# Ledger of designs, part 4: VH-VL binders against Eukaryotic translation initiation factor 3 subunit M (eif3m)

Target 1, 160 residues: Eukaryotic translation initiation factor 3 subunit M (eif3m), of Schizosaccharomyces pombe (q09722r188to347)
Amino acid sequence: DDEQSFAFLLEAVKMDNSTADEAVRELVQRAVNSPKYFFFDDIVTLPPVQQLEQSTLQLLGILSGGMTDDYVSWVAENHAHCQHQKFDEDAIARKMKLLTIASLATQAPNNTLSYGDVAKSLKIDENEVELWIIDVIRAGLVEGRMSQLTKTLSIHRSSY

## First folded at step 1 (VH-VL)

Design m03 (framework fv_miptenalimab)
Fold by ESMFold2-Fast, scan of step 1:
Structure m03 (fold): chain C 160 residues (1-160), chain A 120 residues (1-120), chain B 107 residues (1-107)
Amino acid sequence: as target 1 above (160 residues)
Amino acid sequence: QVTLVESGGGVVQPGRSLRLSCAFSGFSLSTYGMGVGWIRQAPGKGLEWVAHIDWDDDKRYNPALKSRFTISRDNSKNTLYLQMNSLRAEDTAVYFCARLPKYYYYMDVWGQGTTVTVSS
Amino acid sequence: DIQMTQSPSFLSASVGDRVSITCKASQDVSTYVAWYQQKPGKAPKLLIYSASTLQSGVPDRFSGSGSGTDFTLTISSLQPEDFATYYCQQYYSYPRTFGQGTKLEIK
């Protein structure tokens, strides 16, 4: 889907308290499924969004502040809900890994995040950490420099 | 509907280069989350991932092959390429191209494959 | 690299049988597992993705289950066209890796 039409839909929901349930669900579906949308705080607090069912609100809560393991637990109980709402479970899982790295980066002592800490949090091999860090940087969620020698990410800026 | 057709395979001598092509139709690689990639299968063996490329020209490689293989695309021709350099006997395989409809995850539509035999 | 180990390597069964093929990841891959069917001389065909989601057009006798490290593909009532080699694949981490395959043969 295109960025322009998503932006217009988001503004429409923000401006109109009476926005139809169908339009609100389309906004949530597009945000959740988009590989480029990461800032769920700007939608979860919208009054029409807050009127959605608990399962969707739980997912938005996870996307706005949770970790990958929170999503794993949620999706195990909500496969049918994801199919009904046309939520892309794989897209959300990828997004949660990127958000988990961004969260770790934001909390990192001395602005340094070890590959070991990322690997443990994502439950991946340490050798794969660099690929996920590249994706996080590419997504604009973190700016930093990787060091193969020390196996660390030096964080210059983190966004969330 | 959605089709992918590989070409460019053949018999080549060790140390030579070969470029494979994959002509696709029924989808656009400009679509959000869309990717295409190469998977190979040696005679009588299982599947081995080679490389992927996505809508943003982001490229991912099997680390064992990255130094010798390059993935690229031509969006004006709806064609995917695999440039294979310094070919070895162990590169003998059927090379499949496949569509990855969501963020490099899984392959939903595959081509029929093109055979590469590295022999002297 | 995440290693995907399939069992059994060979499975003999009769039409109408219920069969299960298992796939074990060397590390937690959440639900990022797909299953493919390959017939001799043909390209693989996607059956299941996200561990348990059935691909459109695939018969409902196929089902997938599992999360974390242990995954199962089940065929509830074998049909003649189901005799093939089956592969699992993880797409949790790079490099992407496949199981070694399970060949399902007639008895």
Scores: ipSAE 0.000, ipTM 0.496, lowest interface PAE 15.7, mean pLDDT 86

Design m04 (framework fv_miptenalimab)
Fold by ESMFold2-Fast, scan of step 1:
Structure m04 (fold): chain C 160 residues (1-160), chain A 122 residues (1-122), chain B 107 residues (1-107)
Amino acid sequence: as target 1 above (160 residues)
Amino acid sequence: QVTLVESGGGVVQPGRSLRLSCAFSGFSLTTSGVGVGWIRQAPGKGLEWVAHIYWDDDKRYNPALKSRFTISRDNSKNTLYLQMNSLRAEDTAVYFCAHTGYFDWSLYFDYWGQGTTVTVSS
Amino acid sequence: DIQMTQSPSFLSASVGDRVSITCKASQSISSYVAWYQQKPGKAPKLLIYAASSLQSGVPDRFSGSGSGTDFTLTISSLQPEDFATYYCQQSYSTPYTFGQGTKLEIK
């Protein structure tokens, strides 16, 4: 797995504000493409990252606080940018769905999130919701219990 | 197969109320992501969106019509309703009900009924 | 409200012609555009969704393109059954709005 290599690169960029563009771009590319990295406020605030082009900064802003619809709007206008930067559009879309569920869970009234609310926010069929909830729990972003009877997720912890 | 059938149209005097129905089959309005709505078309004119309702009972209205029109549903009867109040001559139109799907987060009207005609005249 | 403007409003063409209809949004709407065909006395029929995705059962001579503010519906080789009125629609924000329509007539 490349987790240790990524952690080393992130630390190197954090320690040196004059880090070369190639290393900064590799850090961003690996972060946005990784199915395991979700903490983009760690990256977006780094001074070398803030020197990157506006399209990349917009994407990082979406990953650090936006919803799935924000990404959909961005990617429709930025396919060429994704190709040039080697951003995996599908990997990022999946990540945005997980982050959207985590955000909804954090804001959920009475620590209860309905399957209907998840389906609407992700624009998916309700029969897919449980699989996405399993994935967000597996990713460590949310801890909770699903109830098929009430079609809800009872939230015990949220990391967003 | 998805089908939608509108009913309840007719001739009505200005200032009166009318309720339209849309009986649907082939889908459930309790299925997440599903929505149904009303689109109207005045004689010889283009399409105008009226209102939409989603599986979770979230309702959206054309702001020009929101004060006079109400969308509702009865899941036990697989029926969509449009309550129209304070009708005006400019409400004369064919009223269609339509199902919505989602793809790449884009909303679209994929199945339509045949429409029911509302004529507002004295 | 987002205004959708189609060009042209009327188009005369012959069977076998390639025709294009354009739709311009008053603001950027990404790819949130659908295209419909309507024949006299009938309900509209979905042709294209998400700007460029062909609806199942629709002939592949129909195609959509564009993003942002400018969108195009193209019919690569016009058939007799294609003479109809065409509408674009945005779903970026409510109220959902349609273009004024383009009537495609036999030349």
Scores: ipSAE 0.000, ipTM 0.479, lowest interface PAE 17.9, mean pLDDT 86

Design m05 (framework fv_miptenalimab)
Fold by ESMFold2-Fast, scan of step 1:
Structure m05 (fold): chain C 160 residues (1-160), chain A 122 residues (1-122), chain B 107 residues (1-107)
Amino acid sequence: as target 1 above (160 residues)
Amino acid sequence: QVTLVESGGGVVQPGRSLRLSCAFSGFSLSTRGVGVGWIRQAPGKGLEWVAHIYWDDSKRYNPALKSRFTISRDNSKNTLYLQMNSLRAEDTAVYFCARAYYDSSGYLFDYWGQGTTVTVSS
Amino acid sequence: DIQMTQSPSFLSASVGDRVSITCKASQDISNYVAWYQQKPGKAPKLLIYDASSLESGVPDRFSGSGSGTDFTLTISSLQPEDFATYYCQQYDSLPLTFGQGTKLEIK
C-alpha cells in the first residue's frame, strides 16, 4: 500500500541522518504529491532534507507555514524544478488551499471564519467556499460548522 | 470492530463526586480527526450532550455542565473518563460514551456504549 | 443554543405503514442533522447523517430529507423491529442538541 511504504520511508530517513540523497528526494516527492500528507514540519527539519537544493526547501517552507499566494508565486518561477523533481503542481495547489484554510482557522478571531475571508485568501468565488471547507474538515485539519445564513465557519478545533 | 464499555456508575449522595470510565477498542484516540464524547439521558427524558474530547486533547463542554464536569483520556489504556463534581439530583441519568465521527463534517455518534447509570439521591 | 423540535411526540402505526417524523431547527443548520433510533434499555443507533445519507448497515426503508430548518425521517414500510424512539440531532454548532424524541408505538 503506498501509504504504508511512505510511512516506512519516512521512518528510515528519520532514524538515519546519512540516508542516501535519492531516498530523501523520494520521501519529499511522495509527501509533496500525496493527497493525504499535510504535516511538513516533521519533514523540513530532518537533516538529510535540509541538504536539498534551495528551491525544494522553499517549497517545503511554504507547505509548513505559508499561504496559497506564496505557492502561486513560487511555482511561477519553478516549473522546470517541479518537472525535474516530479512534483505535481496541481496536487500541491490543492494541498495549499486546504492548508491556507487551516491556517486562517487557527488565527480566526473569536473562533469564527467568514466565507468572504476564505474566498479572498483562496482567490475563489464565495459559492465554492463550502466545498473547500468540507474538504479541509474531511482531511482532519479543521473541525467546525458552516452556517449558510451567516456565511461563517465556527471553528471547534484546528491542527495548524 | 469498534466497542465502547462504560463503568463507574452507581448511587451517590448530592454534593459528592463520581468518576465514570469508558473502555474502547477498535480505534485509537491518537488518530487524527477522531474524538469521543459523553451523552446522558435522564429517566424518561431525551438525550443531552455532556462533553467530548479530540485526538489532540482539545475538549468541548455543554456550557450548563462545564463548571462541574471534566473530560479526560488515557491513550495507553484506551480509556475515556468523565469526572463529575458537586453532583445534583438532576444529574441522575444513564451516561453513554460514543465515538464522534468527524470525516464527513459532522459530530455524528456512530458507535455507542451500553451506558452506565448514575443515581443522585439522599 | 439551537433548539430541535420533533413532531409528533408519539405516533401509533401498523406494520407495513409508511410513516414520517419531522424535526424543526430554531435556525438554519444547512444539512447538519443526524437521526438515531433507540429501543428501550439500549443505546441509540445512528440511522441517517448529513440529513439524507444512510448509515452503513441500516435498512433502505429508512430515508432522510430536508435542509435548512425542516427535516424529515421516513420509514417506507414499518417492520416490527422499527417500533422505538427516534431522535434528531443538530451538529451545526455547539452545544450539540437533540430533539425531544418521537415514540413510535404499535396501534
Scores: ipSAE 0.000, ipTM 0.498, lowest interface PAE 15.2, mean pLDDT 86

Design m06 (framework fv_miptenalimab)
Fold by ESMFold2-Fast, scan of step 1:
Structure m06 (fold): chain C 160 residues (1-160), chain A 121 residues (1-121), chain B 107 residues (1-107)
Amino acid sequence: as target 1 above (160 residues)
Amino acid sequence: QVTLVESGGGVVQPGRSLRLSCAFSGFSLSTSGMSVGWIRQAPGKGLEWVAHIFWDDDKRYNPALKSRFTISRDNSKNTLYLQMNSLRAEDTAVYFCARVGRGYEYAMDYWGQGTTVTVSS
Amino acid sequence: DIQMTQSPSFLSASVGDRVSITCKASQGISNWVAWYQQKPGKAPKLLIYKASSLESGVPDRFSGSGSGTDFTLTISSLQPEDFATYYCQQANSFPLTFGQGTKLEIK
């Protein structure tokens, strides 16, 4: 089981600051590429991870609290690094859209997020917003109530 | 400070109805991000979530109980209610009301002491 | 519905011991897990929320970890007042569900 093996690797790195460089890089690569892993605060603060090169640390910083546009800017200068580290640029871009919605939801005034604000932040058509909201809810990043009538998401839970 | 106090429990016969109340203080359900709900615990058993109501009046129910139980509130009285219909022996439990504060993300930070419901003939 | 399975169901330990209780979700729930302590005849008390955030007023010997499907509550040095039943709860989606509980008893 891929998910279980990832969890074991993460716990091994958390428990042992002397974990081999190869294992640390495998952990980061798997986390970055996983469509199911979103907790980069858990990874970026690990002492073995903090010893990695600046390009990787910048990416982890973006995954830990940045927005889609931060990733777009970073990847434009780091295509070779992504290829070398086996980072999946498209998988990361998708993950950043989900994390951006979660960030918007966390900051939403009166716990209400408009479809228009989501579309603007993700640079997508408004008619695609509801599918992205469904995906962010399925990912467990946001829980709430969608209204097609008002074109809003009422945020019941979000904190990423 | 924040307090929740349940009332309305007692001994009832199967098939009857009972309404539980939870009087709360120290917060308002009209505050965005707030929610309150009911959790029950049968004698010697674990916790089972019953229902929740949010500031926006969204209501969520345990699917096994949705047809028989209704959650409601009176913001002017700072009171939460659980209307229980068609009661069965398996509804025998201590019923707790609990709050989810802003930023607790469905974790229940304050609980009442519970009120006991016994369904028996 | 998401099922939460705790292990062990019973745990015997001595004051000063380090103990861990695990909780497994039937599907991925990110970090949306809370942990509660319940003493006989009392309401549950929140210890940890969002997998690893310590509730205000809870001693720092309590800690939570995990993400995805596997979560752990750790007590670094057991005190006499820690002997109780512990429950995990998934906070990912409705209906909210609890683990079956772990009873921590004196060895």
Scores: ipSAE 0.336, ipTM 0.710, lowest interface PAE 3.0, mean pLDDT 90

Design m07 (framework fv_miptenalimab)
Fold by ESMFold2-Fast, scan of step 1:
Structure m07 (fold): chain C 160 residues (1-160), chain A 121 residues (1-121), chain B 107 residues (1-107)
Amino acid sequence: as target 1 above (160 residues)
Amino acid sequence: QVTLVESGGGVVQPGRSLRLSCAFSGFSLSTSGVGVGWIRQAPGKGLEWVAHIYYDDDKRYNPALKSRFTISRDNSKNTLYLQMNSLRAEDTAVYFCAREIYKYGSGFDYWGQGTTVTVSS
Amino acid sequence: DIQMTQSPSFLSASVGDRVSITCKASQDVGSYVAWYQQKPGKAPKLLIYWASTLQSGVPDRFSGSGSGTDFTLTISSLQPEDFATYYCQQLNSYPYTFGQGTKLEIK
């Protein structure tokens, strides 16, 4: 249901450069907060979106290719903006961890990503890495196999 | 535009303390991901990492030095410090300060010229 | 602590030669390896980070490769200014550790 209404809103903004500011802000809020939307290149390039505040554009840039640390830095200076825009800071932090894993997977030498590399990049304990890898696979961002013995993820495909 | 300049080195007797400073410009240590720290090099020897401090105040030390050395910063002065206590002859080295591009695995992209510490009786 | 071992410790070469220096980690360090050049009396200069990423301003005759435990720095055609000491560093685990250095001398 919500996914259908989001798709409708995205298509409306895509088709009309003069889309009302309120609808554009709702699109960005829903995309940013959604646990299912990961492809921000589709949104950030839209002309109505490019007219939003610099702080919002910075966040979209981070979601389009940044890492978890970029978000941590941004949110520290933008708590008030998040409150005003109804951005869910925790939902975004979770999304950034998934996107960071997907980015690491895309760049991984020999299509192999170590649990240690994931733990370092996400600043989490290595014992939590498998749960995050499961989530990134379930999100469809990465296809691969985990090996607890070697503590690695063998990457077959990455859609990030 | 990015510079780091060390100071505070000199000749000091064993058992004494010395504080090194590194004045940096062209960046802020409050910038996400950035770290600064100390690397030393004994005469004619290789490089040894001493300690780093990161934007989030995460401090990391060489375990061999942690009991005697303390890293700190003053963000208002863009200055990094290394407090060295109970100095030994083995601490004789050029001490470099350097910036780490990103926390957790990026290299040290800018270095100061170094300040020499000689521990001798 | 992770040990980084460079090979060779000394390398003699001529201008125009292709040279490679290897670095072996005692444990898997992923791709978190940097390479530095140091000339006498000077601070080290970053050449390569994340095993294969060329630092801005560094000539493209320098390249890095490898992952896991085996890493290589290659200079495709030596220039006179390249005679220096080269160090690898792992940044995967604390404490950060450096190789012992490779001194590149004129043959």
Scores: ipSAE 0.000, ipTM 0.480, lowest interface PAE 17.3, mean pLDDT 85

Design m08 (framework fv_miptenalimab)
Fold by ESMFold2-Fast, scan of step 1:
Structure m08 (fold): chain C 160 residues (1-160), chain A 119 residues (1-119), chain B 107 residues (1-107)
Amino acid sequence: as target 1 above (160 residues)
Amino acid sequence: QVTLVESGGGVVQPGRSLRLSCAFSGFSLRTSGVGVGWIRQAPGKGLEWVAHIYWDDYKRYNPALKSRFTISRDNSKNTLYLQMNSLRAEDTAVYFCARSLGIYYFDYWGQGTTVTVSS
Amino acid sequence: DIQMTQSPSFLSASVGDRVSITCKASQSIYSYVAWYQQKPGKAPKLLIYAASTLQSGVPDRFSGSGSGTDFTLTISSLQPEDFATYYCQQYNTYPFTFGQGTKLEIK
């Protein structure tokens, strides 16, 4: 039970502001590397987490409200930090694309998100947009209906 | 071809200091993502990680050894060092140097140098 | 520290046998485990990293599996040169830690 183990660690850190540095770093590493964890606002606000170095706090800030371009800029200057902290750069990049779609969906005028806007934000070809939308829906971040005819996603729900 | 060769081991009395060297070739510790470190093995026992140093001079230690051991490098000589102070009987082991590349598993190892701490 | 526990500590087998060695981490380490083979008087040799990725030059009878806390090294058809001690290592968290080792001996 990797998910159960992570949940217990998160609860332990939430309950104790004096949680040991090792446990706090393990929580952050697991969260950023996990293909299934997306709710970084829950982590970045924890007092033991806020005591970590600026580079890690910047990454958590990007994961809690930034977009793919913010991560691209951050990682270019933090490759060494990622290796030392055992952050999986590719896993984080994929996660940022999913979170970027969720953010765009939340902000979308008339609850409608165009494939063109997604392609532009993710720096990908428009043909690839539907696959990313399928992944963000499967991740539970967005609920909606795709239309190939209009090249849009009609948003019924979006998760922060 | 990647090679690592340890030297500097020997028999020493408790409380003494000893410096181990590891001469490496086939890669540069100036290359981003490369690291080198020390792993030891006591007679008839398993493997224990000692210390690691990365291309950017970032250093990590086994907490049990941090106060007595210091890792360093000389890039001009392609050589890694382990300074061991206040040696104890439990430090008796074969000391291996090994390379890591990006991910922190050890892909190339030296043959080891033996340190015996005995009175 | 993350404790790595191998099972069994000692294994007796014959050439041609399929053998498996298990490694259990005290906390989740995702897929950040490596497996090493060590012969008497020699340095360890990397066999597998990232739980299941075979190192270049290692025979394909070796395979690794698992994620989270439970990992397995399998040798599908044991050869004479495979009798050695095997170690797992986690590299998810400092300090890096190794299992106690599994000694594979001929019957």
Scores: ipSAE 0.000, ipTM 0.477, lowest interface PAE 17.3, mean pLDDT 86

Design m09 (framework fv_miptenalimab)
Fold by ESMFold2-Fast, scan of step 1:
Structure m09 (fold): chain C 160 residues (1-160), chain A 124 residues (1-124), chain B 107 residues (1-107)
Amino acid sequence: as target 1 above (160 residues)
Amino acid sequence: QVTLVESGGGVVQPGRSLRLSCAFSGFSLSTSGVGVGWIRQAPGKGLEWVAHIYWDDDKRYNPALKSRFTISRDNSKNTLYLQMNSLRAEDTAVYFCTRDFTYRYSGYYGMDVWGQGTTVTVSS
Amino acid sequence: DIQMTQSPSFLSASVGDRVSITCKASQGIRSYVAWYQQKPGKAPKLLIYAASTLQSGVPDRFSGSGSGTDFTLTISSLQPEDFATYYCQQFNSYPWTFGQGTKLEIK
């Protein structure tokens, strides 16, 4: 199925630096659009991927280490590119919010991330933070415990 | 050309306070994605990160120093500050002001511009 | 805190040599590593960021590689001005930490 075929495609690109551009573009499109794929360092460093056009490489760079605001700036100038490459702008926007939380969690002092820090970074109301934290935990990007008393997320593990 | 110039260093007795300044030219501290901070180096030793402040006023500290040191900025003067309290002999170091670039498209960090440093000596 | 360990701490080499310095993180840091060069009495200079991306203005004899926990800085043909102390730094987690440094000296 989809997951199996994606794994086969990723393996093919990893094993062969001369992989056809069509296969490389399919790999990138599927990874970018997938609500389940978050580990873009695995893709961006592949030599065939590094030969793609600058707009796609910029997007992969944002997905591998950027924040939501980086994507907002990029997509404003790349709507036509997204249409041409069949990138789902809304799916990527949601993914970027999850990756931003994971990134904040990875860099959080004392393994503690405040609701205020999350709200500020995502530009959302603080009362919406718990829903996004639930989603990032469900995605497997962060393991932790929310505290209503202290308005914090105690991080046990972060994989972004 | 981007330049950073530190000032405020000197000899100070243990337990006292000292404020360091860093004057920036060639870019604005309010620019989206910009972060600036302090890195210190004790005589003959390696580098130690002290604190960092971002364009949106997000502040990050070395946990070992957070209780004694405060980072701040004045955007109108394009100046960064480090307030150091309860100074100890082990705080003796050259303090470097630095800028990291948050590459908007890549999201990666690196300290791309450094000042020449200001020396702080904590001695009785 | 993430510990960054460089190897070797001291390296002796000749002009024209290929030189490699390694940096090992105590936990996975993906590609969030930068390399710096520091000459005596000077501030450090950024050489490489994101493990393998060369900073603008840095000679192409410098290169970086690695991901996860093991990273390498390579100088393909050592020049006289390259004798300096080199540091790696991780940006994966606060506090940001540096390796202890590798001093590169003339053989």
Scores: ipSAE 0.000, ipTM 0.478, lowest interface PAE 17.8, mean pLDDT 85

Design n03 (framework fv_necitumumab)
Fold by ESMFold2-Fast, scan of step 1:
Structure n03 (fold): chain C 160 residues (1-160), chain A 123 residues (1-123), chain B 107 residues (1-107)
Amino acid sequence: as target 1 above (160 residues)
Amino acid sequence: QVQLQESGPGLVKPSQTLSLTCTVSGGSISSGDYYWSWIRQPPGKGLEWIGYIYYTGSTDYNPSLKSRVTMSVDTSKNQFSLKVNSVTAADTAVYYCARVPYYDILTGPFDYWGQGTLVTVSS
Amino acid sequence: EIVMTQSPATLSLSPGERATLSCRASQSVGSYLAWYQQKPGQAPRLLIYDASNRATGIPARFSGSGSGTDFTLTISSLEPEDFAVYYCQQRYNWPLTFGGGTKAEIK
């Protein structure tokens, strides 16, 4: 039901450029807070969404092509905006780490991504990298195999 | 419960292509929790991993066989297949299909195996 | 590739005796090692995964131990049905590799 109601709301906004501001804000709030929604390029370009305030558009831009560091910088200056819009800062931070890994995987030379490169990009200890890779694979964003011996992820497919 | 069954010709001539299919029953191939694999065993010898495939079509092959091997998946038929090109007597083996759970950080052990099918390469 | 070496190649014992089978990896595989049993004419059966965890339905007489490069499969008291070939396998690094096998045969 929740996933079905979100899909309905997304289609309503796509079909009607005059969709009420409150419905557009609900769409954005649900998308950024959802642990299951990752494809923000589908949302950021919608005309009703483009009419939202600059702070929200900056966040959507980060979610549709930015890095974890971009979000860290943005949220430091936008805590009040997150409170007013009911954006879950921790949920978004987690989503940004997964999207950053997916982006790195898509761009990886020879379809190989090192734990060191992931750790550097996510600003985490290398020992935490495997747990994040497991989550990105479980989210369906990347298919691949990890090797603790070589500390690499061999990428079979990535969805960025 | 879940069962795997190999099928294909028992005899292949040298230089031809060996084609095998594995039919899965009691469970779906269209699951992110599993990879699907082929393993072979020449008569009187040990086990050799050939490759695995994910339901999306992503494959990984043993480097020793990569130039001659192709795997494919048909999720609508709940099947996956193996082709080995340009076979020689060295390809004579019992071929097993197997399920590989994808858990933890790596593909898991082979938890369910087919019964195996003997393929003899001879003229 | 990681080379898995099993020893001995053949183990001749009587029912009731303790069996100890060794598996050595050419480089560390952590605890990502499995053991399989294969009886004549049958497919291999998973016995032990992640070095020491018994698979579903496997009798308590089977136990695994070790980490890194040195692993052991122990059968505390051999039953007639335990005379088979045993293979170790690493899942730590690609490609997946098996040992050459140890044949447990009746003396």
Scores: ipSAE 0.000, ipTM 0.485, lowest interface PAE 16.1, mean pLDDT 86

